# VH-VL binders against Netrin-A (NetA), part 4

Target 1, 267 residues: Netrin-A (NetA), of Drosophila melanogaster (Fruit fly) (q24567r46to312)
Amino acid sequence: EPRACIPDFVNAAYDAPVVASSTCGSSGAQRYCEYQDHERSCHTCDMTDPLRSFPARSLTDLNNSNNVTCWRSEPVTGSGDNVTLTLSLGKKFELTYVILQLCPHAPRPDSMVIYKSTDHGLSWQPFQFFSSQCRRLFGRPARQSTGRHNEHEARCSDVTRPLVSRIAFSTLEGRPSSRDLDSSPVLQDWVTATDIRVVFHRLQRPDPQALLSLEAGGATDLASGKYSVPLANGPAGNNIEANLGGDVATSGSGLHYAISDFSVGGR

## First folded at step 10 (VH-VL; from m5 with heavy chain Y104S, light chain N92Y)

Design r4
Fold by ESMFold2, look of step 12:
Structure r4 (fold): chain C 267 residues (1-267), chain A 121 residues (1-121), chain B 107 residues (1-107)
Amino acid sequence: as target 1 above (267 residues)
Amino acid sequence: EVQLVQSGAEVKKPGESLKISCKGSGYSFTSYWIGWVRQMPGKGLEWMGIIYPGDSDTRYSPSFQGQVTISADKSISTAYLQWSSLKASDTAMYFCARRDYPDSGYYMDVWGQGTLVTVSS
Amino acid sequence: EIVMTQSPATLSVSPGERATLSCRASQSVSSDLAWFQQKPGQAPRLLIYGASTRATGIPARFSGSGSGTEFTLTISSLQPEDFAVYYCQQYYNWPYTFGQGTKVDIK
């Protein structure tokens, strides 16, 4: 139970309203696919059928290992828009963590940003960036050093182990004033939020050879306003894939974002 | 039943002050953003500003910053739009609107009936 | 601020026909897009939120689609009461902004 690791904090996301910009089956029956041990398994989602529904409320409901409930996005394709999750906490909380638990067999997203709001969703600031291409997509170095002068700023972390089923952000890790939080107005403001928004930019990480090709051609940083940038030779979805050499049909992969739990440690 | 009821039409002269009201009922007034939209005669809708009555956090659209004052009195569940010195160009219909939160996101779900303000010499 | 541009400015349509209204944002607003109907002397009426979700009590002939920067409101089989001005509004980031409106007139 993640909230039990920090005294005086609770899972502030439990039973909180959550809205997704994309949900599998919201426009009628759709095909989605999973990969396990190099075998593709495809199924149907349909929001009108309770047995094949993967709504956003699954992110903050009561989960257990025997009855995992999932939110699933629509399958990602082409240069489509980013997928977002917006969580409303209802009041100001001081946050210690934000955790996304992947559904069984779900791929780990390659690139995403966590934003926060302190004004009930009127304005948003970056909280944490994740990407295999921090510089290219977000204009930020991976694993930036933090001193007292920038301890209130979002950092970018490389996603290096694709089989890890949990995406975790510790709000105070590596920030010098964190052990004396009650004496740091800067970090108190840093951890304060009324809402959390997760923006998924890219699902698939390209193979190592494709990354080398991109690094050679993409030295300049991209603005952080809209982070979804497809590869020049990439097929299907808002994801980077290896060069296929030809026109490839979109929407056929069935790959999608799938999250079973959205947890927020808050006081 | 959730309602926003605005004060009645106003006829004013340039240079006069004015404060119009929007009373909310049927919901927890302090838990929702409430704001003001101007519609000049024959023109479209434009946001002026918005307030969170629970803590009085107030935001203005850039064109209206310093031109009007938005406030709320949570003891009587009422939001206000105020001018210190009216101009003829302030002649318009003014609507208040509530932003939904937290259940449905951030869209405007409830509107007042409108207050017509006429400023003429 | 995010500029919302609607087209056409005026649309003349006969009752029973389809009307298609467009709304473009100057930058991505994800799915945080609402459509409103307004008749003379009345407050705006919410039709669609989240780009495609009908508000409570809105007839099925109203449908919304789109995400990011391009959005569409479709009114299938126009009824006499549907002749009005329609506004899109983004609520992605403050200040919230409306399009300039599309007037749907009887042909």
Scores: ipSAE 0.471, ipTM 0.744, lowest interface PAE 3.0, mean pLDDT 81
Fold by ESMFold2 at other seeds, look of step 12:
Structure r4 (fold): chain C 267 residues (1-267), chain A 121 residues (1-121), chain B 107 residues (1-107)
Amino acid sequence: as target 1 above (267 residues)
Amino acid sequence: EVQLVQSGAEVKKPGESLKISCKGSGYSFTSYWIGWVRQMPGKGLEWMGIIYPGDSDTRYSPSFQGQVTISADKSISTAYLQWSSLKASDTAMYFCARRDYPDSGYYMDVWGQGTLVTVSS
Amino acid sequence: EIVMTQSPATLSVSPGERATLSCRASQSVSSDLAWFQQKPGQAPRLLIYGASTRATGIPARFSGSGSGTEFTLTISSLQPEDFAVYYCQQYYNWPYTFGQGTKVDIK
């Protein structure tokens, strides 16, 4: 019998409602910092000033390569809560990818989870984990063997490549039954979602050259060495808290999450 | 105007059945979760369960699973809370509430006026 | 399920004073926290959603703050009509749960 044509993918996230748990400048002017050519530079965000605001709607608006718009979280601390983005797709979609595009010079996430909902945001299940420490932070191996017995499970990917400016999840990659999706109710359910939630847990440690460009007051909180630093508040914390025994007044590195596009391929 | 209008107060005896209603108006009834909240006399608020009328997906809080039935009739934009056999401990005020969606709110934005159910000999 | 714990159980304050109510979650609920006001015989009224956003029509004297596991509702200049019971509720994940309530009484 004739095989159905494969329809074109669309960005199901375009103009969709999105809520961030944290937005830079929401409680008054704040300092945020980013990297440019391995130099850290800091700026001001303020939600009351359109030229210095970075709202969540920038994640799903119409992008133009000449007019990149950004959502930015408030600067994170090791003792702070995780930062969450929640996207409502409005109906059930069969998803092929979820992509987060970093803003230029943005600090890079290290550890994060993508969740999905099939019940219009009532309940959430893991869709994809990302971390340089998958086992320590999420209790999952970084490169779990893929077979039919675990092809419907969320996996954890190691994000040790700091040059990548986008974080991408392909929903069916490496899942054996994906070549015969019509015959796999399990994978059909796996790709179905009404909502996507992204939870950012931890930023990557900046490289040593970024330390040379730090403003006064920020350098000491990032100078913890070249190896892993203990998390300030366990797996949910951020690793950019640099000085566990030092002056807490210098803990403000200004580092934050900054995303220019939240794309969801689906039909 | 978005409204939830509940059925009137009920006085019942133990062992009787009861079905109370919550009629939604001014919005697309099938596109929002509607739930039921119990408040026993002098006590706080407790979630009982919630239904998505578009496909009848129904979830219960654990302490109410098997104790009540939540349903909806989308043709008349009405949600129901039903007991097959009332107990005196079911004496309470019952509220229905709508969850905001799809604007990524997920908070309860509209409440019914409440239905007082009294179960006594 | 996520347990919401409110403190204090009762708060006695004079009109014009500041009232501060606390709500603690047994695990992170991000910013998916709402505050409700309830007067006797009435349905709950939404005051704050998203931990810190005032609902439409709510006076500016009500403000919310916090994220994760600890949240605060502040009434900056308490009015006579504000004497009521206040509930926090998480909507991060089902089952949704309320705190046990904080009664705000006139001193």
Scores: ipSAE 0.645, ipTM 0.837, lowest interface PAE 1.7, mean pLDDT 83

## First folded at step 12 (VH-VL)

Design s2 (from r4 with heavy chain D103E)
Fold by ESMFold2 at other seeds, look of step 13:
Structure s2 (fold): chain C 267 residues (1-267), chain A 121 residues (1-121), chain B 107 residues (1-107)
Amino acid sequence: as target 1 above (267 residues)
Amino acid sequence: EVQLVQSGAEVKKPGESLKISCKGSGYSFTSYWIGWVRQMPGKGLEWMGIIYPGDSDTRYSPSFQGQVTISADKSISTAYLQWSSLKASDTAMYFCARRDYPESGYYMDVWGQGTLVTVSS
Amino acid sequence: EIVMTQSPATLSVSPGERATLSCRASQSVSSDLAWFQQKPGQAPRLLIYGASTRATGIPARFSGSGSGTEFTLTISSLQPEDFAVYYCQQYYNWPYTFGQGTKVDIK
C-alpha cells in the first residue's frame, strides 16, 4: 500500500486568537507572587501599563529564551471560578500535540482538562484530562488501557512533577491505530479540531519542604500542600485541603496561572 | 457593511406552511454560524437553532427540535426558517443573528431587523 | 441546558442615577456572557461581550463584571435613551440561552 504524502506539522496556534477568562491586572492593578528558593517575591500587574501587562496574546506570539513573555491569570481564590483559555484555529487541523509551557517560577497546574471542538466552537468534547487525582476529580482511571474499541476516548494523565516546565498532550500516543493514521477514519476524526479549550481547576502550591526533598533525590510527592479552585456550580471543595480552617489560602498568596506558550501541532 | 436582511412580515392561518429568509451580505456567508431567535409577544428572547452554511451543520435548542426546519442556500447567501404546519402559538417576532468567529470569540455580533409572523384563526 | 436567571424583573430608576442588573447561570459559563439592550420594535443591540468588554460604539457608562455563575451589568448614570429591556446570554456551550430580561423603567 503506497505511503501517503502528508504535509509537515506546524504550530497551528501561532498568531491564533486566544481568549482568557482571567488576566492579571484587567480590572485594575493587582498583586501576584512567585515562589523561588523558599521565598516569596510579589509584583504588580496592570493591563494599562505595557511594562506590567501579561495578556493572552503572549501565549501565541513569537518568543525566545532571552525574552520570555507570559500570560498571567488573576490570583486564584478559593471561591473563584475555574480559569479557561480558548484558542480558535480558524479551520480544521489534524492535531499531533497540545503543549502549555510554564513561565519561569510559575506554580504548576495540578488539575485541568483540554477540550476540543470540531464545529468552530459551538460544542466541546473532552480531549485530555490531567490530575493528581484522576478518579476523584474526573471519574477516570490514570491507567486506562487503550484498545481499538476505545482509542478515540479522552484519558487522564498524572504528569504533575515539580521539575517539568511544560504540560504536554500527544494526541496519538498509546493508540493502536496511530502507526497507520491515514488508514484509520476513527483516529483521523479523533485528531481533528477547529478549536481548543483549556480549563484549569486546581493549582499546585509550592512547598519549600517538598522542594528540598526533591533536590535531595527523595521520593516525588506533591501531597504536602495543594491549592484548589472550587468548582463554581458544584458542592463545597474539590480538593484535599478544602476545609483546612476556612479561606486562609485565598488571601495574600498571590498564586496564579502563568503560561508563556500555548502551542498546537497540526496540519 | 456586514448586514442581515430578513423577509417581510407574514400573516397566516393555522395549518399553513411558511418559510422566512435572512440574507447575509458583506462577509463570507459560509464561514459563520447563523441562527434564529424567537420573541413571542411581550416575552423575552429564546434561541431556536443555528446553522453553519459551509457544510449545513444544523443544531436546535431542545424545545424547538422537530418543530421547525433551519436551512441555508449558500449560492445566494440566505438562511431560512420554516414550518410545515403553523400554529397560533407561532405568532412571534423572529430574528436571525450571526455568530462571530474566530477573531473575537463566539458572541452574536450582527442581527437581522426581525420578521413578524402572525398566525390567527 | 444552562439556565440564565435575571433579576430584578423590573427596575425603576431616575435619569442620572445608577442601575445594577444581575444575571445568574445554573452552571459556570466562564466569561462567555453577553449583555444585549432591546428597545420596542427593534433588534437586540450588543452592549457587552466576554462578561466585561464593551462592544464597539457602546458608551463608557455601561460596564459588565463577573465570571462563572454571577454577572452584573452596571449603568453608571442613566440617560433617557437607556430605558429598555436588557438580556444576558451565555455562549459558553450550545444550546445558547438568554435570561428572561430586566426592564429598566423611568421612575
Scores: ipSAE 0.662, ipTM 0.843, lowest interface PAE 1.6, mean pLDDT 82
Fold by ESMFold2, look of step 12:
Structure s2 (fold): chain C 267 residues (1-267), chain A 121 residues (1-121), chain B 107 residues (1-107)
Amino acid sequence: as target 1 above (267 residues)
Amino acid sequence: EVQLVQSGAEVKKPGESLKISCKGSGYSFTSYWIGWVRQMPGKGLEWMGIIYPGDSDTRYSPSFQGQVTISADKSISTAYLQWSSLKASDTAMYFCARRDYPESGYYMDVWGQGTLVTVSS
Amino acid sequence: EIVMTQSPATLSVSPGERATLSCRASQSVSSDLAWFQQKPGQAPRLLIYGASTRATGIPARFSGSGSGTEFTLTISSLQPEDFAVYYCQQYYNWPYTFGQGTKVDIK
């Protein structure tokens, strides 16, 4: 057996720089909305007001267990760009997990990609795909088997089925050489990263009624392509327009990405 | 103060070799990407390539792959741009630039003063 | 390779007026977009990074906006020292690329 001190895992994201491509209130006061249990609550974000600010620093702060703080993106529009979080670890780590903790009442992502860099953010490769439509959006099967020939490849998972408050990626799960990591150059390279980039593509629409339905795990595309709408009690393949309520003077439904913790297990 | 200081202007003939330098000071040289940018007379800026001196990882823009060599000597905190056989079309201003990392993103935050290379018969 | 296209190629503006420069990317570069100013005989000067964040020492009249594929640099009240060539540059993924430049001339 090898005689080496293997460091314990740490949260490599602690106090690490993180850059968000979109932050609520960065272009003046904006309206964002939360959806839970048949309730819609809308609020104002404003980056110039510390009490209504949701900056990227909230993603990697320490000792925030007494007061949950959030990063929030600007509201998502049908014409808007994807939203990106970029985390710089500063050095090479062997990663075991990447976890994004959703804020309370946050709309849930439907489709997103985690990328990694091993060259200090110069170039990027896929690390994990998440989507209710893996093949359509990312050209990958949702339940790709892992053999030794492709254990270094990003897989696609459907995280929309579990009703959980976090999105978690285990870097070695389901990879044959993981029990023999110290003897696998392929997997050692696979888990090594200096930076992590998360690209959010689509949100699920919060639907309190759909949370009580067994079909809430499925979603279908709409004309905008930015939201997935669950098929509620309809035949397979039906498209249905979700109810958004009355007219609002501001753009969009107030749906946005909201994350309270971005943690990366590494050594 | 972070500085990049480039070697002086060069006047060369076609077919000659040339190695120009970019010396970094005021920071940890091995911890930042250093790149080279060409500007032909009256033209815009073009990325040539970039190197990470800590491990010598070197990348080239496609149009410059195989046309120049980028290297670094970390013992003297210096990056190099090198031609084995100059052409008249290599006449240009050459800048080095440092890429920021990790605090504020990956933009080029410090530039050298430029090295004018003139290649004529 | 991500192609960056600037428009217009030249922009004639009177001092004190507003200048608006455009930069388009061939694919999304998120907000990894920088703007540089270059005067004759000088190295480029960083104005804006992250699409909208002013670099240290840059006057408030310079502002950047946009994300994805469309970006804008605005000079709200043009000063005599602002007549120069302006370049956008993406740093979303290697190879990094510049736009071809927009020359801002006195009208």
Scores: ipSAE 0.810, ipTM 0.905, lowest interface PAE 0.9, mean pLDDT 83

Design s5 (from r4 with light chain D32E)
Fold by ESMFold2, look of step 13:
Structure s5 (fold): chain C 267 residues (1-267), chain A 121 residues (1-121), chain B 107 residues (1-107)
Amino acid sequence: as target 1 above (267 residues)
Amino acid sequence: EVQLVQSGAEVKKPGESLKISCKGSGYSFTSYWIGWVRQMPGKGLEWMGIIYPGDSDTRYSPSFQGQVTISADKSISTAYLQWSSLKASDTAMYFCARRDYPDSGYYMDVWGQGTLVTVSS
Amino acid sequence: EIVMTQSPATLSVSPGERATLSCRASQSVSSELAWFQQKPGQAPRLLIYGASTRATGIPARFSGSGSGTEFTLTISSLQPEDFAVYYCQQYYNWPYTFGQGTKVDIK
């Protein structure tokens, strides 16, 4: 039987340009912190010092499991904006996955959105939502069931468990027409992108034991809206997030987004 | 060198048609968005619309939708801004600009010199 | 559409002094914010992109800061050639939008 010529899938993100809205040490030396066995360990980043820099290009360099390179954002504070990564593929690809690998001991994201563009970064549409509070933050149910009528829609996944070491989005998983993608113009359009944008909204609150290792200033910083909080019942029985107060300190928690690999499977 | 060169100044009467041009050189014309910005006399800058010449994908700012036509001829590396029937309120300076892609982000990195359009009776 | 608001409308400063210009967005534009300088009869000149990165050939006295909804352009020691109108522009999402401009005048 004759075979159609279908290009092999590759990591389309390899050597692709990446722009980060926030990079540790970009405005001078900064303190950043990570956890090792529930103990907080803090260090210095400085983009003028190659030995202490964590630039965005580390996201798309060649995989090196023995010498992990990281991009790190500036420490997350209540006064800061969401942190954004924007990856430009340069041309249209049909995507099968988007994967973000966390750096060792990195604080874990709680809430984030993956967007895609098909028009070379001019306009953006949601591709995947992640949150412990999908309905409150993004107006979407967690783990929405998928049929043929909604297989081209972005879904929201609850990935708040502390052991998430990578954030993975399979573009076709659970979508009925994926069995025969060549016969589905809708799903072919769904997987097509020229650019990917990731917007980080909130970090995961550390485990209770890990909180014991934080300074008082770091504890107040964790009260900001940039960290997940325990859910509480609101009026009428709906779950709501407690209102957070917070102080912003120069030497806050030091917690930040840290990603070692931004991979995109495409053809 | 990357350049955008616009057509010369125009003096028109209300009701006349007009097509002004922006010729790109020194780069791959079909691989970059190129758009038009209006500046009314004594006023600020306003985005009108933008086109991707590679596939003619064209987008307009809401207040300019249906007011002008943006097009491109990739064989001569030229973008156009066109009115079917000019009004006195179309009197303005018009700039074309190229959007960078993908290495440093999506900012406007190259501008044409401007085309003054005067519409008066 | 994302509305960009600049302040002040006019800023009077003496040569050699610091000028500080503000730009506010109606919603977050992350760091996708550019600053342009425009002199009469000329096209806009790109000064800053990515909120804080100077374009090629722009003197170090120009600096940008901010992210999200609040942005600042600073001219640390104003030179005679810096008297002009300055515009911020978001390019986070189409339609792209400019602020209304800040005119920097000789005091």
Scores: ipSAE 0.755, ipTM 0.884, lowest interface PAE 1.1, mean pLDDT 85
Fold by ESMFold2 at other seeds, look of step 14:
Structure s5 (fold): chain C 267 residues (1-267), chain A 121 residues (1-121), chain B 107 residues (1-107)
Amino acid sequence: as target 1 above (267 residues)
Amino acid sequence: EVQLVQSGAEVKKPGESLKISCKGSGYSFTSYWIGWVRQMPGKGLEWMGIIYPGDSDTRYSPSFQGQVTISADKSISTAYLQWSSLKASDTAMYFCARRDYPDSGYYMDVWGQGTLVTVSS
Amino acid sequence: EIVMTQSPATLSVSPGERATLSCRASQSVSSELAWFQQKPGQAPRLLIYGASTRATGIPARFSGSGSGTEFTLTISSLQPEDFAVYYCQQYYNWPYTFGQGTKVDIK
């Protein structure tokens, strides 16, 4: 007796349009750096030079171990805006996963939000949060349990394996009605999307000028968060927010987001 | 060629109803958001609302919620902006515009020529 | 609702000179910002999208920069046809909003 026919899932992101808010070398030749075990290696990106360009189209092309292509953001700054990736699927898909594959030696993003749209990119709702500081940054508990009353809500996951080179979101994991998805209109709506937006967030860092003022004994407004200081137990390892050998995450450090694949499993 | 062609100028009295149109051609009308922008005499541009003709999903800017009705007839590739009872303050130029999707982002890429609505005694 | 604020309201510039127009958002709009040119009696014309990408057919003298909350349109070497009103518009999230406009007048 034959099985019920279930359509194969595809990578709905393959060859799909993707826009990045920041790309290394977009404003001219630019220096970027990679860190591995406190070893710094710096190179030049330039969007006008094909051999030194890391465009957003690399996120949705075909990658293999012999020809890994990367998108790279401009180096992050303490005062810079969040970095955003926006992927247009072109139609409604029921999604099973969203995966970001880090480039070799890339630092892991500490904090990010995956949003989805069901209205062709007009409006956006949270899909998944990731952060080493879920409560502080997003007001959500880490590793939130999901019951039937909140199975349609975005959860926050912390980074527990900093050496893993993938960031993966399974849309149905831990959601009770997923065992009978065909009978759950609410979960069917939950997994449906036309577009995916990823926003990389920075942990709040001290302004270097404000920090100098604090050292000189000047007045400070700590209640406002203007002069926030990194937590003593901030992230470690190859993480975009880690302090790698005395360099603070600034343009001078060369730290940046680098992703080789943006995959979305859908049907 | 992608085009939006709007209905002609209107001269109306306060209290009258009005429905102006924006006809799309050269593209799949049901696959793109299309919206309406008001420009009062001597003033700037204001978003009024937007509709997805494929399923009639309609959104309004807060200032225009309940003030106008936006609709579409996909069988003739036409979007509409309607007033049930015009006021003198509705005197303005009205533009329709199409939002691009999905190839290059979500910006407004095609505009209608405008419809001047004059409401006076 | 994201408020877009343009400055200056009016900019008087001689032909051949540079004009610099500013646009500020009340919250981050990432790079989803467009610039439009409008001449009297005409529909707006798209100049720049994605904060810095020129639309098809727009001359190289128009350039955009910025991200997040602060954006700039620069018109190098103004031509007679460039005297118009310029609007910025965010399309990061609905409702979309325009700045109030900057009029570029001949000095």
Scores: ipSAE 0.746, ipTM 0.884, lowest interface PAE 1.1, mean pLDDT 84
Fold by ESMFold2 at other seeds, look of step 12:
Structure s5 (fold): chain C 267 residues (1-267), chain A 121 residues (1-121), chain B 107 residues (1-107)
Amino acid sequence: as target 1 above (267 residues)
Amino acid sequence: EVQLVQSGAEVKKPGESLKISCKGSGYSFTSYWIGWVRQMPGKGLEWMGIIYPGDSDTRYSPSFQGQVTISADKSISTAYLQWSSLKASDTAMYFCARRDYPDSGYYMDVWGQGTLVTVSS
Amino acid sequence: EIVMTQSPATLSVSPGERATLSCRASQSVSSELAWFQQKPGQAPRLLIYGASTRATGIPARFSGSGSGTEFTLTISSLQPEDFAVYYCQQYYNWPYTFGQGTKVDIK
């Protein structure tokens, strides 16, 4: 079997097609909110306005600290709501990592699953689980032991960490045969993918003090420069028709998924 | 223009074999899943199976596993649906369809015109 | 496999009126849902993919909505050429499956 030429590892996701099941502003102007420390800030997304659009293409473009571009989902309505990102690599790659970089001040995911396909998106298998409730939500222990019996199975990682800015999955970490990948057909199959799908299940709850500001919106939000959704008789200048074509009664928190980079290391 | 052109209508007796074809043109045949859909007279559409001609990876819907053979000849850009012994219940219209990948999603974007297979004594 | 259930089986609608067709999945298919139109003796014609995106050349009177398990195809002002059978299909995971179809008849 020839192994004289091994391709360099690259970001296989760069400029790759990506589809999101939900994008803020796709059916008209919508409101989304960010949560930082004890405060919330709400803004408007609208796909018809380039300055307020957050399309899926932002996930695989070139980002830098001066010009961070974001994809944002529509605001989520409750537990069990899923949002999906699907990335097509176009060919088989051996993957070393999958990384999702959160947008600045983005609400943080709590529970999500990374799936992979080896058949060009026809079928999908779990690749990695993330959750603060691995056992309850995914039926898997958070600290699965890594023996040869289990090295080809998806594991679940606890995401309860303050100040996390990215979600990272190392495909080979903690797998005994990874030291000799070239001689392990099981792990060679494990790292091989043509497509990656991320399913977001839950967001982490924001700080309780920030949630209380939602039901007590008023003049203080205007004075602080924060954009608020009026509860009743709000000023017209602070109101937009962001919820046209959406469910305004269930989207009051403005919580949503916001990712600036979807990176996949592979060869 | 991307096209799928199927072989012509067939009239057969029970117990006979049959192989119908679907020729793809205007695209890279080996880079797209192509599959077969059955429509019995007066009934809806049913997926039978699908093949990736680049490596011959073939999948069947459960009710068709073992009932038909799906294959492809990439040298002539043609997919096939084959019965070793036809039954009267195989009387139907058969369509081939291509699945898009990767730029526009995974939906079925191109269909053949259909091949009517009639099996009767 | 994912079962797709369409309703109603037949829908009688006058020209110019609104037609609403439903499709329900037995489990979430995210937004990987397509709608097809089929007329007698013809291959299916793609109308909508991604639950809500019109295929190229499809008139604006056709619109799709929904995600997860419940989906709707709407024809906002039914034209004479719209009398046909409509199928939903999930392509979230193999095996792909169709709904049973909804026939849209002239009233």
Scores: ipSAE 0.710, ipTM 0.872, lowest interface PAE 1.4, mean pLDDT 83

